# Ledger of designs, part 185: miniprotein binders against q9h3h3

Target 1, 235 residues: q9h3h3
Amino acid sequence: EDGFTAEHLAAEAMAADMDPWLVFDARTTPATELDAWLAKYPPSQVTRYGDPGSPNSEPVGWIAVYGQGYSPNSGDVQGLQAAWEALQTSGRPITPGTLRQLAITHHVLSGKWLMHLAPGFKLDHAWAGIARAVVEGQLQVAKVSPRAKEGGRQVICVYTDDFTDRLGVLEADSAIRAAGIKCLLTYKPDVYTYLGIYRANRWHLCPTLYESRFQLGGSARGSRVLDRANNVELT

## First folded at step 11 (miniprotein)

Design WD70
Fold by ESMFold2-Fast, scan of step 11:
Structure WD70 (fold): chain B 235 residues (1-235), chain A 85 residues (1-85)
Amino acid sequence: as target 1 above (235 residues)
Amino acid sequence: DREEIIRRFERLVRRAEELLRRAEEALKRGDLETAEELIIYALMQLKLAAWIAEELGDPELLRRVEELVRRAERLLEEVERLKRE
């Protein structure tokens, strides 16, 4: 709505979906059942609306894995939205700092690392790595979009509890990399999602706070995380 | 606050130790590429653990990280040596 980037629009459209989720919940399911669950529901084959040849007969909004300690806390989203409307009518500057303060005040602190991959073996392999990291306690919670009819890229979202906790965001990045993920990652706070702020918005806000690139070769080995707002490398 | 920060430190250190154990096993079976990758992952965990130890100003925690960094560096040197064979 506020932008036309494939990444943001796909993530927002899927998040708004009221369709059921396929969930592996490590709080109630033994970790030994994960491999069978992953084999049954590879994201490249699970279709958004259910197809005769797919693993699902019903529509699926997201495929998710919950860690043993996962406790959903979206904060006070209604209070956030009311404060956002008040801010817009107040004449106060709308800046990243103002939104950060709104998020803190209303405890809307979650955020996520995003990766976009084409349907196929590489997506399924990446998702399996992330899912195992979640059930082993290295990550808290993750989800992946089902396959769209026209075969566009799918998104894996790996959540952290607090986007203002820079070290926690970096810890999640390092755990994602240790799970075998080598593609580009971008980090987005959920506050931007709840307020409907996408890449090309009228306030010129960048909802992406961090970008992570990974390489194994050369003298610059490991993860390189960039603070997008300040153009500063953190790792 | 401090309890949670210490728990984060311990998770990073334990993760690094497990990665280095797997790297040593990979090295023993001649899987140099896997060993190198695991060592790099371990060093990434240890970098974050070092930042925590420095912020807390705890010399014991920092020494624990430095010991594991030296172990990782020695394994990486061994990988590089074997790759020249």
Scores: ipSAE 0.477, ipTM 0.826, lowest interface PAE 2.8, mean pLDDT 86

Design WD71
Fold by ESMFold2-Fast, scan of step 11:
Formats: sequence, C-alpha cells, structure tokens
Structure WD71 (fold): chain B 235 residues (1-235), chain A 85 residues (1-85)
Amino acid sequence: as target 1 above (235 residues)
Amino acid sequence: DREEMIRRFERLVRRAEELLRRAEEALKRGDLETAEELIIYALMQLKLAAWIAEELGDPELLRRVEELVRRAERLLEEVERLKRE
C-alpha cells in the first residue's frame, strides 16, 4: 500500500508538469523585468487551479525561472522506465546503488535541492532570492509550486545537472545559502521522481540523497551537508 | 575534466569576492549582523574552492583562495571587535 500513496503523488506531479507554467526565461527576457514579474506572481498567491481572487484565472502547474545558460537534458527517460520495469521483475534488490546505476546508464542525471515553506512572506522572499540568483547566473534553473486548494506547504526546487557530481551539488547548496536561504534543504535526484519514489515507497528507500542544515551561530558555522545513505557529513 | 574544475573554481571565487564586497559595504553602514552573515557565506564558497585547488594540485589557485580566506577572517574579526564595543 505504500505504492498507492507514491502513485497518487506521481499522478499529481504529472498533472502539474502538463498544466501551463508561469516562466521567467532569462534566455529571452531582460533581467530588469524580473522584479515586476516576481511582484505579479508571488507563489503564496498564485493558485494551482486558478481563482478570480488570485493573479491567475487558469490552472498553473509550476512557477519557474530559467537561467541564461539553461539547457535542459532529461536523458533517456523512456529507456529508464523500461529498465525499471525489468529490474522490479528480476528480483534484484532495489537500493540507492541500483537506482544510481540505472540513472547513469540512461543519462537521467539531473537532481534538485528542495525546500518546503508555508504560504506567506517567507516563501515569497525565499523564492525572490532564488529567482535573482538564477537570473544572475549563480544557479541554473528553479521552480516553485503554486498554492494548493487546501493550503499546506509549497516547495521550491533548485536544479543541478548531475546528482552523482558531489561538488556540483555542494556548489548549488552554497549558492542557495548565499541567496539568503536558511531553512532545511533536501536533495532528490530526478530519477527518483520519474520512478515515483516518495516518502512512503514500497522499497523503504529514503526519498532524498542529501540533507543541508544551516547555522550562523554556535561552534559550527555555515552549511552542514549530510549524505543520508551513508550517514557521512560532506561539509 | 580539468577545464570544468577550473571553471567551477573561478565561479566560486567570483561569488566569494562579491559576497565580501557586500560584507564590506554592510560593515561600513554599521550593519554588523548582515556583514557577519555575508562573510560566512563567502567562507563557504572558499572552502569548496580550496577543495578544487587541492584536487588540481595548483599552488597558484590555492594561494588565491588563502588570500581571500585571510581577507574574510580579518573582516570577521572586525565585526566581532565592533560587536564588543
């Protein structure tokens, strides 16, 4: 029954991907227009399915900012899905290692740092900071979920090209922190998203690879990044 | 890929330099908390840059990082000094 919840979350994710996105694309839009765009579409006010009282009357799946150098590469998702079906049928153990191998084989390497924030000023402020970092070239691409009908936390996703590249993952973390973000971050490879691996999954896998905690005071200052699979601190 | 590592190093160093410039501006305005925060962000960038310099075995890159770390540490000491006053 773990699969039921994962399938429901996967269906919601697919619907969001298929619905229209609000995009600030720095490849074609001057950076000077960003502040007005952010003011027009604060994520705490943009509704998932549209509402006369919100900035949008039509459904919005995601609010996204594309950096000037952004070049999407999803890899061979079709091949990944076929290999995943074969793996499940084979009786071979499903572990972070076997999923990593599938991702590498099919070039599905992208991943994302996630932060979950309640609708309100802190979410909008965090998103504005991330969006500016993307437009300034410190991050490649980011998106934030619109406000759900029932409320609940919204998610900001900050993407990196290759989840197997630890330094690249850490560099993105450091850029997120430099943008003023202090909340808990977790890192999820897109292969887990494509395969429907969420909190309650059939294989009891941790749905994220890394965790980042930030402190300005105390004996340790700055970002502490943990490899969740090995329980090893990277910073 | 040595060239990719050098590009990453330069990106981290440029980010650290900008953070330290902003920290100096905050310090001149008397905004000690913002200055401290920016210095800590800069040191985080420099830590990663140092790892790259060591991996590449390039003493000039390491020297550049060490110089910026010294600058950041001096600014942090100035912040702590002003907080005591």
Scores: ipSAE 0.468, ipTM 0.820, lowest interface PAE 2.8, mean pLDDT 87

Design WD72
Fold by ESMFold2-Fast, scan of step 11:
Structure WD72 (fold): chain B 235 residues (1-235), chain A 85 residues (1-85)
Amino acid sequence: as target 1 above (235 residues)
Amino acid sequence: DREELIRRFERLVRRAEELLRRAEEALKRGDLETAEELIIYALMQLKLAAWIAQELGDPELLRRVEELVRRAERLLEEVERLKRE
């Protein structure tokens, strides 16, 4: 049943990526227009498949903000997928190390910090903070899911170029916190997403590399980032 | 690469300086909660900058970070002092 769930999640993700996106592109749009755009498209109100009562009448897969210096590089996803199929049939062990090597070989290096929030003011406020950080050049690119029919939490994804660059991942975390975000964050390489590897998978792989918790009080104030694989605090 | 690390270092230091400047402004207007948050954000940037300076083996860059850390710590002490009042 795990196979069915993973296939269903992969199909939903593909549909969202292929449906139209609402994009604020700071490379071509003045930063002064951001506040109006955020007011027009609050993620708690934008619906996945369109609704007369929402800002959108047609389907929306993602709401995204591109930074002024953003340069997309997905790597060789097709080569990655072909190599993954070969790996599965080869009998070679499937471990975090082998997936990391596959990702490096095919230059599929991007990853993302994820935060899950219920639809409402807190989600819209968090997204506005992230969007401003992207437009101001503190972060490269971010997206947020539209509201699904009948509720459920929405996800904000904040991308980094290279999941093997630990410092870059931590720098993004610090920028997210400086944008006013206080909730739990988890970091996931896109290689796991492209290969359809989710929480419950047959290879017992943890697709989450890092967790970030934030606190203002005590001796360990600021971000506490945990390396999930080694169970070691980095900050 | 060394040049990329130097760019990252300068970016982190500039972020920290701006956050500390905003913290000082918040402190002057009596907004202690905002000042505290901004100082902590600045210290987070400086921690990463210190790691880069250490990796580069550059004592001048490390001294620059330590000066800003001392400034941040002094501001945090002032915030804590005013909260006790």
Scores: ipSAE 0.486, ipTM 0.831, lowest interface PAE 2.8, mean pLDDT 87

Design WD73
Fold by ESMFold2-Fast, scan of step 11:
Structure WD73 (fold): chain B 235 residues (1-235), chain A 85 residues (1-85)
Amino acid sequence: as target 1 above (235 residues)
Amino acid sequence: DREELIRRFERLVRRAEELLRRAEEALKRGDLETAEELIIYALMQLKLAAWIAKELGDPELLRRVEELVRRAERLLEEVERLKRE
């Protein structure tokens, strides 16, 4: 019964990935065009299925910005899925370490910082900051969800190449903060997404590896990053 | 590897220097809140740069970070001073 929510979320993610994306690709487009593109496609106004009055007339799965050095590498996802099925039937415990080993074996190493924001000016402002950081080379690639028909929060995803590279994950956090982002961030490896590890999963795994909180006041100013997998404060 | 860590270190230091330059400009405009935010962002970059310098075992790289941290701290003291006025 616990599988229902994971199946539903996986189906929604697949549909979004398969629908068209609105992309600003810094590998082929001059940085000077970014501000006009952001003004044309604010994520609070782009609708998932192309509602009348929105900037899009057709469905949009994601709004994305690719950095100049971005080189996609999803690894061997098919091999990962086959190994995952074998692991589940083996009776071996499913732990963060076991999933990490599967990811490394199949070269499925990418991960992402996630932030969830309500539709509106603050979301559009946050996305503009992230998009500029990507185009300037401070971040590699990012995407934001369009506005859903039912409403609710939208998600900004900021990707890193290798979730096992702790310094790289922390560098991305620092660049996100320098872009003006102050909300709670959580970091999730893409292997968890491919395998359907979400909140309330049957294996009782924490669905995120890191959590970042930001504060300007007090003696402990700046980003506070917690390693949830090892229960260790990194900053 | 070592060369990638050096590239990462130089990137973080460059980011910190630019953030501090922008913080100084914000101070000149009297925008204390923006100056404070930019200084804090710079210190976050420098913290990671310090960790890389320690990993590399390079005292000169660590010294460079410490110099920029002192600069950032002096600017933050100036922000606090101006806020009291």
Scores: ipSAE 0.456, ipTM 0.813, lowest interface PAE 2.9, mean pLDDT 87

Design WD74
Fold by ESMFold2-Fast, scan of step 11:
Structure WD74 (fold): chain B 235 residues (1-235), chain A 85 residues (1-85)
Amino acid sequence: as target 1 above (235 residues)
Amino acid sequence: DREELIRRFERLVRRAEELLRRAEEALKRGDLETAEELIIYALMQLKLAAWIAEQLGDPELLRRVEELVRRAERLLEEVERLKRE
């Protein structure tokens, strides 16, 4: 059932987090070095498990850029997981509100805007734009997946500190758009990732909180952000 | 917190000002597509800045946003004018 798919996705995410990362850290590296780093490690060419023909010979879990002000805070993930097991046993309804409360209690507040792109020049160009926005201080931190051997789309994740801060989430969306990104974006709180909430989950929850579409033409121009939990358009 | 909201407001306004400056440069080069995109990005920043100014109840901050919105709208009108030519 659902358990198989969620378990598989969680295992892949854990493996990527544990494998080495390629990091440009703006806290310790001059911004002038970014263009050379991006040229050396284009995400469409960096392979998940290494290849003599790619920029990496060893496995790479993520390619990341840390902003000057980046201060990682995962919260109490262990306490969150224990409380999640207790919640499932309690018979209490599992809703977006219940998960929000759980996340707040354990300070697991971070979330991310996601964009999925096929390997190629558009992916590398989008990542370069996001990376520059991070180094320039417009965004806090971002990462992109390496290319999988089986193919498929790669994902760029742009993080915000607090998914309950709606304005902060919208500010990040506006900065992503200003970086030249026009594709569909979805926003997922890290609490959903830690608890294995993906498409077709057993609780029938929408796996993302927000959806952002950009349009340049027509009467309504700019970013349109939908609150998927409440089915309400914010912009 | 009020101080954090003010920091966010200033960040959004600075971003909008830079986007409008780049839009003016694009217009000078005749790059209407880039100018239009940059103006729309600036307006997106200003919409969020306006929400913060309203939340803070500060008419001076709102006036600053409205001035930049007017500048963006003037640039957008110039883009539309040049497209007709």
Scores: ipSAE 0.412, ipTM 0.799, lowest interface PAE 3.4, mean pLDDT 87

Design WD75
Fold by ESMFold2-Fast, scan of step 11:
Structure WD75 (fold): chain B 235 residues (1-235), chain A 85 residues (1-85)
Amino acid sequence: as target 1 above (235 residues)
Amino acid sequence: DREELIRRFERLVRRAEELLRRAEEALKRGDLETAEELIIYALMQLKLAAWIAEYLGDPELLRRVEELVRRAERLLEEVERLKRE
């Protein structure tokens, strides 16, 4: 936890994206094969750089499941990066609104719900639930990080097409909960990831737009989604 | 886009119906904790469906959501009743 910098996290993310992925693609693979695939590649046992004792002998950047209707559209990332560089050089104020404008202009709209879990049965169980929801058509696409050599929590990312589509973001939250997930969830637009903006950044931008907390007891049962920018509960 | 919102509405309603069916099966087995969780998940889906119906101003869609909410509330009352002495 201490000693991880934004630069270190960005470098690890880029390396993971470039390394091979283990993918269950429901567009080309029958749903009946999912359980065997999940048993072969539990995220708590798949190692980042390969190990004789793990399911993989070679590096794995991500373990992913693509839904039948998944149609990737990352937008114009090159145009986004060029516009971002121009904005920084211009000296103009950098705000959440200007980033949202850049994202919309360049169609870089995807975002993701994130959950962080320790390696073990609970992580594998959560991933299996998410993967089944994707293959059954309740979510579009998801991925989970492999186990790092030094240990630490792993992350499950559940994607939505458009971070400006609040209903779509809330629908994904409800589907994640229905899959049995009870931990804290945070939602981050991919535009922040592509630009290397994390919690500790020089522009004081909050890359987390929403957080979701789940409770079964008390006065308010179910999912409580907070709009982080306005500190207003949506559900 | 009205057609897209109706498609989303139908997806949410179908999910809620399946969750409530599973909740009834859990109740038959005496698994009160699972039944309660499934009912709460169903109500979460129905809350979003109600928002769509209200935005569209469609009384038939609202009626369908209200019917499923009443069913969910009855099941939740039954779970709470069974948890009592």
Scores: ipSAE 0.459, ipTM 0.816, lowest interface PAE 2.9, mean pLDDT 87

Design WD76
Fold by ESMFold2-Fast, scan of step 11:
Structure WD76 (fold): chain B 235 residues (1-235), chain A 85 residues (1-85)
Amino acid sequence: as target 1 above (235 residues)
Amino acid sequence: DREELIRRFERLVRRAEELLRRAEEALKRGDLETAEELIIYALMQLKLAAWIAERLGDPELLRRVEELVRRAERLLEEVERLKRE
């Protein structure tokens, strides 16, 4: 996705959300069925628009796992979008603080840890680890993108319910690491996604709040989480 | 919210204990790489638990975390010792 415009990224995201999802829902499906489901739908092989040679013949927008205790709460997205249009028309400064306040006012609090991996064994292994952590109750919900026709990296999204709850964001990071994930992670509030704000936006807003890096050796063992806005390590 | 922080503390401690138990099992079967990873994961959980205990101002909760940190550090030292052999 690097090198595409913000409009292109927003359009692709909306299309994926509207297309069918492959879901393992631990609220209604026994945990013993997870390994078979993961073997049937490895994200490196599931194609975005279907292919006779892949596990799916029809389009798939996302592959998701819902935890047993998962209770979706998107907040008032319509109210958020209306308030955002009003803010843009008002001429008032648009800052991270202003977006945070809109998100709080409209209860659009969810956010996600993102990891981008090339199609292949490492992606499938990472997804399997995340999916097991969700089913075991260590994480609440996660999804992974299917394979694009052009190739390129796929994304795993691990959600938390409140981006303003720093401890909750850090707890999710620790659970992701305990699931065997060693790659770079970035954390983004869903408010930016719902408003179509990506890296290259006209307001110069950074939608990434945190970065997580992991290492086993050296003086800083384990996870190093950086607060991007304040350039402060939360170690 | 005191009760929510206590619930999170107990979840982190319980997870750390499970990770350390699995680390000891890995160590018994000679899987040093897995043991090391599990110990580091446990220490990450304990770091967050310590932060909660400190925020709650509860010295007994902090002592529980410190005991588990000591156990994790002893296991990590054993892993390092066996790697040198």
Scores: ipSAE 0.465, ipTM 0.827, lowest interface PAE 2.9, mean pLDDT 88

Design WD77
Fold by ESMFold2-Fast, scan of step 11:
Structure WD77 (fold): chain B 235 residues (1-235), chain A 85 residues (1-85)
Amino acid sequence: as target 1 above (235 residues)
Amino acid sequence: DREELIRRFERLVRRAEELLRRAEEALKRGDLETAEELIIYALMQLKLAAWIAEELGDPELLRRVEELVRRAERLIEEVERLKRE
């Protein structure tokens, strides 16, 4: 975590995407098989590079569950990257609005709710809840990182198809909460990921659009979603 | 657009109904904590459904949401009553 640059983070993300994935695909696999699959591959035990004693003998980049209606649509990522390079050389201002327009123009609209949890029972339980929600049709697709060698936090990503569709983002939040998730959630458009824009970037852009906090008690019972860019509460 | 909003409305209402059904079952077995969580989840779905109904300008859809909100409110009152016992 200390000493990592955006380039190092991008390289690690690329490696994970290119390594094999463990996938439960509800489009081709009966829902009745899910519980056995989850028991076989708890994310706290699946190791990034296939350590002895783990469920995997080979590297695993991601553990994923695809919903029955899931249809991958990354948009025109190559066109997006070419336009991004042109924008950088043009000298025009790089702002959240400019990136939003590039994403819309090239149909790179997907985004994701992120939650970070330490390896252990709580992570495995949270992932099982999310996976069941995906297979039951309440969420579209999700993935979780395998356990890193150094034992840092793992991430669960829950995707929506259009980050500009505020209602769709909020609907996914409500489904995540109904699956039993109570921790902090942040929402990031994939356009930032494809362009290698992380928390620390030279354009000082915040890649997080929304933040969700959950409370059971008090005057604010339920999910509170904040629009980070405008500093406005949506719920 | 309109057809998509109606499909999303029906999905949210269906999820809220199932959550309230599970909340009633939790109440029957004395699991007040689970019942309260499920009612809150249902109300979150219904809040989004209400926004869709208002956007569509359809008073019938809004009435359906209001009926489910009233059911949720009765259940949360029952949870609070049982906690005092």
Scores: ipSAE 0.546, ipTM 0.847, lowest interface PAE 2.2, mean pLDDT 87

Design WD78
Fold by ESMFold2-Fast, scan of step 11:
Structure WD78 (fold): chain B 235 residues (1-235), chain A 85 residues (1-85)
Amino acid sequence: as target 1 above (235 residues)
Amino acid sequence: DREELIRRFERLVRRAEELLRRAEEALKRGDLETAEELIIYALMQLKLAAWIAEELGDPELLRRVEELVRRAERLFEEVERLKRE
């Protein structure tokens, strides 16, 4: 934002990924236990670095729910990062097409729908809806950030396995909406996250590929998904 | 591939069917706002299912989508009727 750079945002993301996660894993845990788990770990109360009196005494990087069919595949992230360093050193143009090519070459294809909400009931309610959709098999996997010490908005991430698969991205949007989510959604490929392409990036690239807006009235009733890279409405 | 598209189609149709079932239950308890929302969600699923059916060139899959769309339209008309009461 005003005082932050893409480098600072990338460092925060890496720290969260490395810290412990609170996970409800539907592959090994009965769905009937989800409501109790959600009540124990509401994201508005779980603190990033642990506090006496919060649900956690130790740092938590993410709160996550894994679906029954979830099979993690991050691709070749090491190869991607090495190729990225070489590209930056070469002085060649860095464009959306170049990043897409790197992602495909190294099989780093996953991406995510993002929603940003203030800490509180609305966040906890939205997360519960997403978590239930994951456990019911409507979505594959999701995570939500814990409450930061300085405050600020928290993020819910809903993953798909292939950002180049438009239909898969749209299916996830439809499932998120069916779970009762009405706020703005933006879609970001994980390759952008691994390479530090955030809002304030050096290459002035748009950090998201798709945008979803939802409304119940008017001629645009339902979900409106925009392909920001090609300036095309998909729905 | 074709098998993946068929699996996606079935997933979307099942999702729409569940949403319409919930919409009918909402209507029965007089919750018109929830019923309307669920119908809109169901139609979103069916729109994607229709695209897949067209891609596959399968008229039977398209007819299944059309049947569910008609069910959604009937429920929507009932919501509008009840709002006027």
Scores: ipSAE 0.423, ipTM 0.807, lowest interface PAE 3.0, mean pLDDT 87

Design WD79
Fold by ESMFold2-Fast, scan of step 11:
Structure WD79 (fold): chain B 235 residues (1-235), chain A 85 residues (1-85)
Amino acid sequence: as target 1 above (235 residues)
Amino acid sequence: DREELIRRFERLVRRAEELLRRAEEALKRGDLETAEELIIYALMQLKLAAWIAEELGDPELLRRVEELVRRAERLYEEVERLKRE
């Protein structure tokens, strides 16, 4: 059952990545066009598989904003997957450290802050804030899922280029907060996504590395980031 | 890489300065909630900048962060004072 869920999630992720994306690309499009683009494609109204009554008639896998300095580098995902298969057959323990080493060896270093919100005004408002931060250069790249046929929460993903660069991960968190985002954030390295590490995975690994909570009160005002594996507060 | 750390430091300091400028304008308009949030965002940027200054071992960079933290704390005290009224 857990295996079925992981296979289902992997298949859905592959389909979303292969379907068309709605992209605002700040490398080629003036920043002055962003507000009109956000009004045309609010994520709460864009449907996953298309609907004449929505902004899209065709399937949309992701809605994305690329920053002016964005340079895609997914690393050697094929080599990563081959090494993963070898690791599973080797009998060696599968741990966060082992996955970190595979990621470093194959240059699969990107990761993302995740926020999950119900379809509606709060989601659209949060996405607009993130999109503006990307176009203004405070964040590198972000995407948001379209509204699923089944309903449920949508996800905003805010990417950093190197999950092993803790300061860079924290800098992205601070920029997300400065964009007005107050909800719970979790950070997941893309290597975990490529290898199918989700909640209730076979190896009992925590599927995220960091957790961020926003506080206004007392001595702990601001963002509180926890390293989940080591149970250490970073901020 | 020292050069990358310096670039990152300068980005964080510039962001903090802009947030504090916006906080002061919000305070002048009597928008205490917005001023408070902007001050807190600025302090978050400055905390990371302080870590970079410490890693670089550069007392001048740390002094620059400390000056901006003092500015942020003065604005925060003014927000708290006005809330009591």
Scores: ipSAE 0.466, ipTM 0.823, lowest interface PAE 2.7, mean pLDDT 87

Design WD8
Fold by ESMFold2-Fast, scan of step 11:
Structure WD8 (fold): chain B 235 residues (1-235), chain A 85 residues (1-85)
Amino acid sequence: as target 1 above (235 residues)
Amino acid sequence: DREELIRRFERLVRRAEELLRRAEEALKRGDLETAEELIIYALMQLELAAWIAEELGDPELLRRVEELVRRAERLLEEVERLKRE
């Protein structure tokens, strides 16, 4: 990948965050309304920019579910970005440890488990399972991308509040699995997203901290979670 | 924080108990595939609960986890037995 891909991904992410979101907020909406909301807004049919044949006539950046106990805390993103610019100018080494410290200093601690699925019934079914887990208090918050283009995969993001809390990350993985999700999961701290660090980055940093693979039979059962940074299997 | 770890432990144990209850219901219905999945999910919760119990150094919490693990293992053995039939 070249610089064009990273810049394009950053621009798309910003646009999605700034456009309107479709939100089921369990803090103010009864759980009994969730099934009707999910039926009204299946992510495979909600279009990114609105179409006459879709559930939305206006652009939608994200479809989200907020848990009853959800308390958003993005930290000091502006301070993080300023410190990142200073770090790049300083000539000091840019390493995973340096970014971790920057994130801690500025309280930008959230992270997310990601799953990528093709538009269709499997995506809608997976999202419904995640949404129910959030409303039931098993997960804190989640979002799914709308359908942008034919053939493109959509992403479900399941957030944890602190990527440095390994147990919390593993608890979220276990709750995702308990919701019936069997596909590959990868975990990414939001600090990488805010700084525009994707797969193809100048510093050769891996923005994925963990991977989760699931199986029911064979030599191993349950989630196999790998710590990518240390190359250590946690489960 | 010790108090936070205890709350997380209780949440994991409660989740595991519910998953095992649903697994028993699935077994009663003859739904072996669902029962197996639910048991595996429960064991995942209990693995994390065991880690917390060990970190807290509380033998009673570890005993509670071990009891639920044994229950899950017995259910899994029953699933394997029924599959062979």
Scores: ipSAE 0.278, ipTM 0.733, lowest interface PAE 4.8, mean pLDDT 86

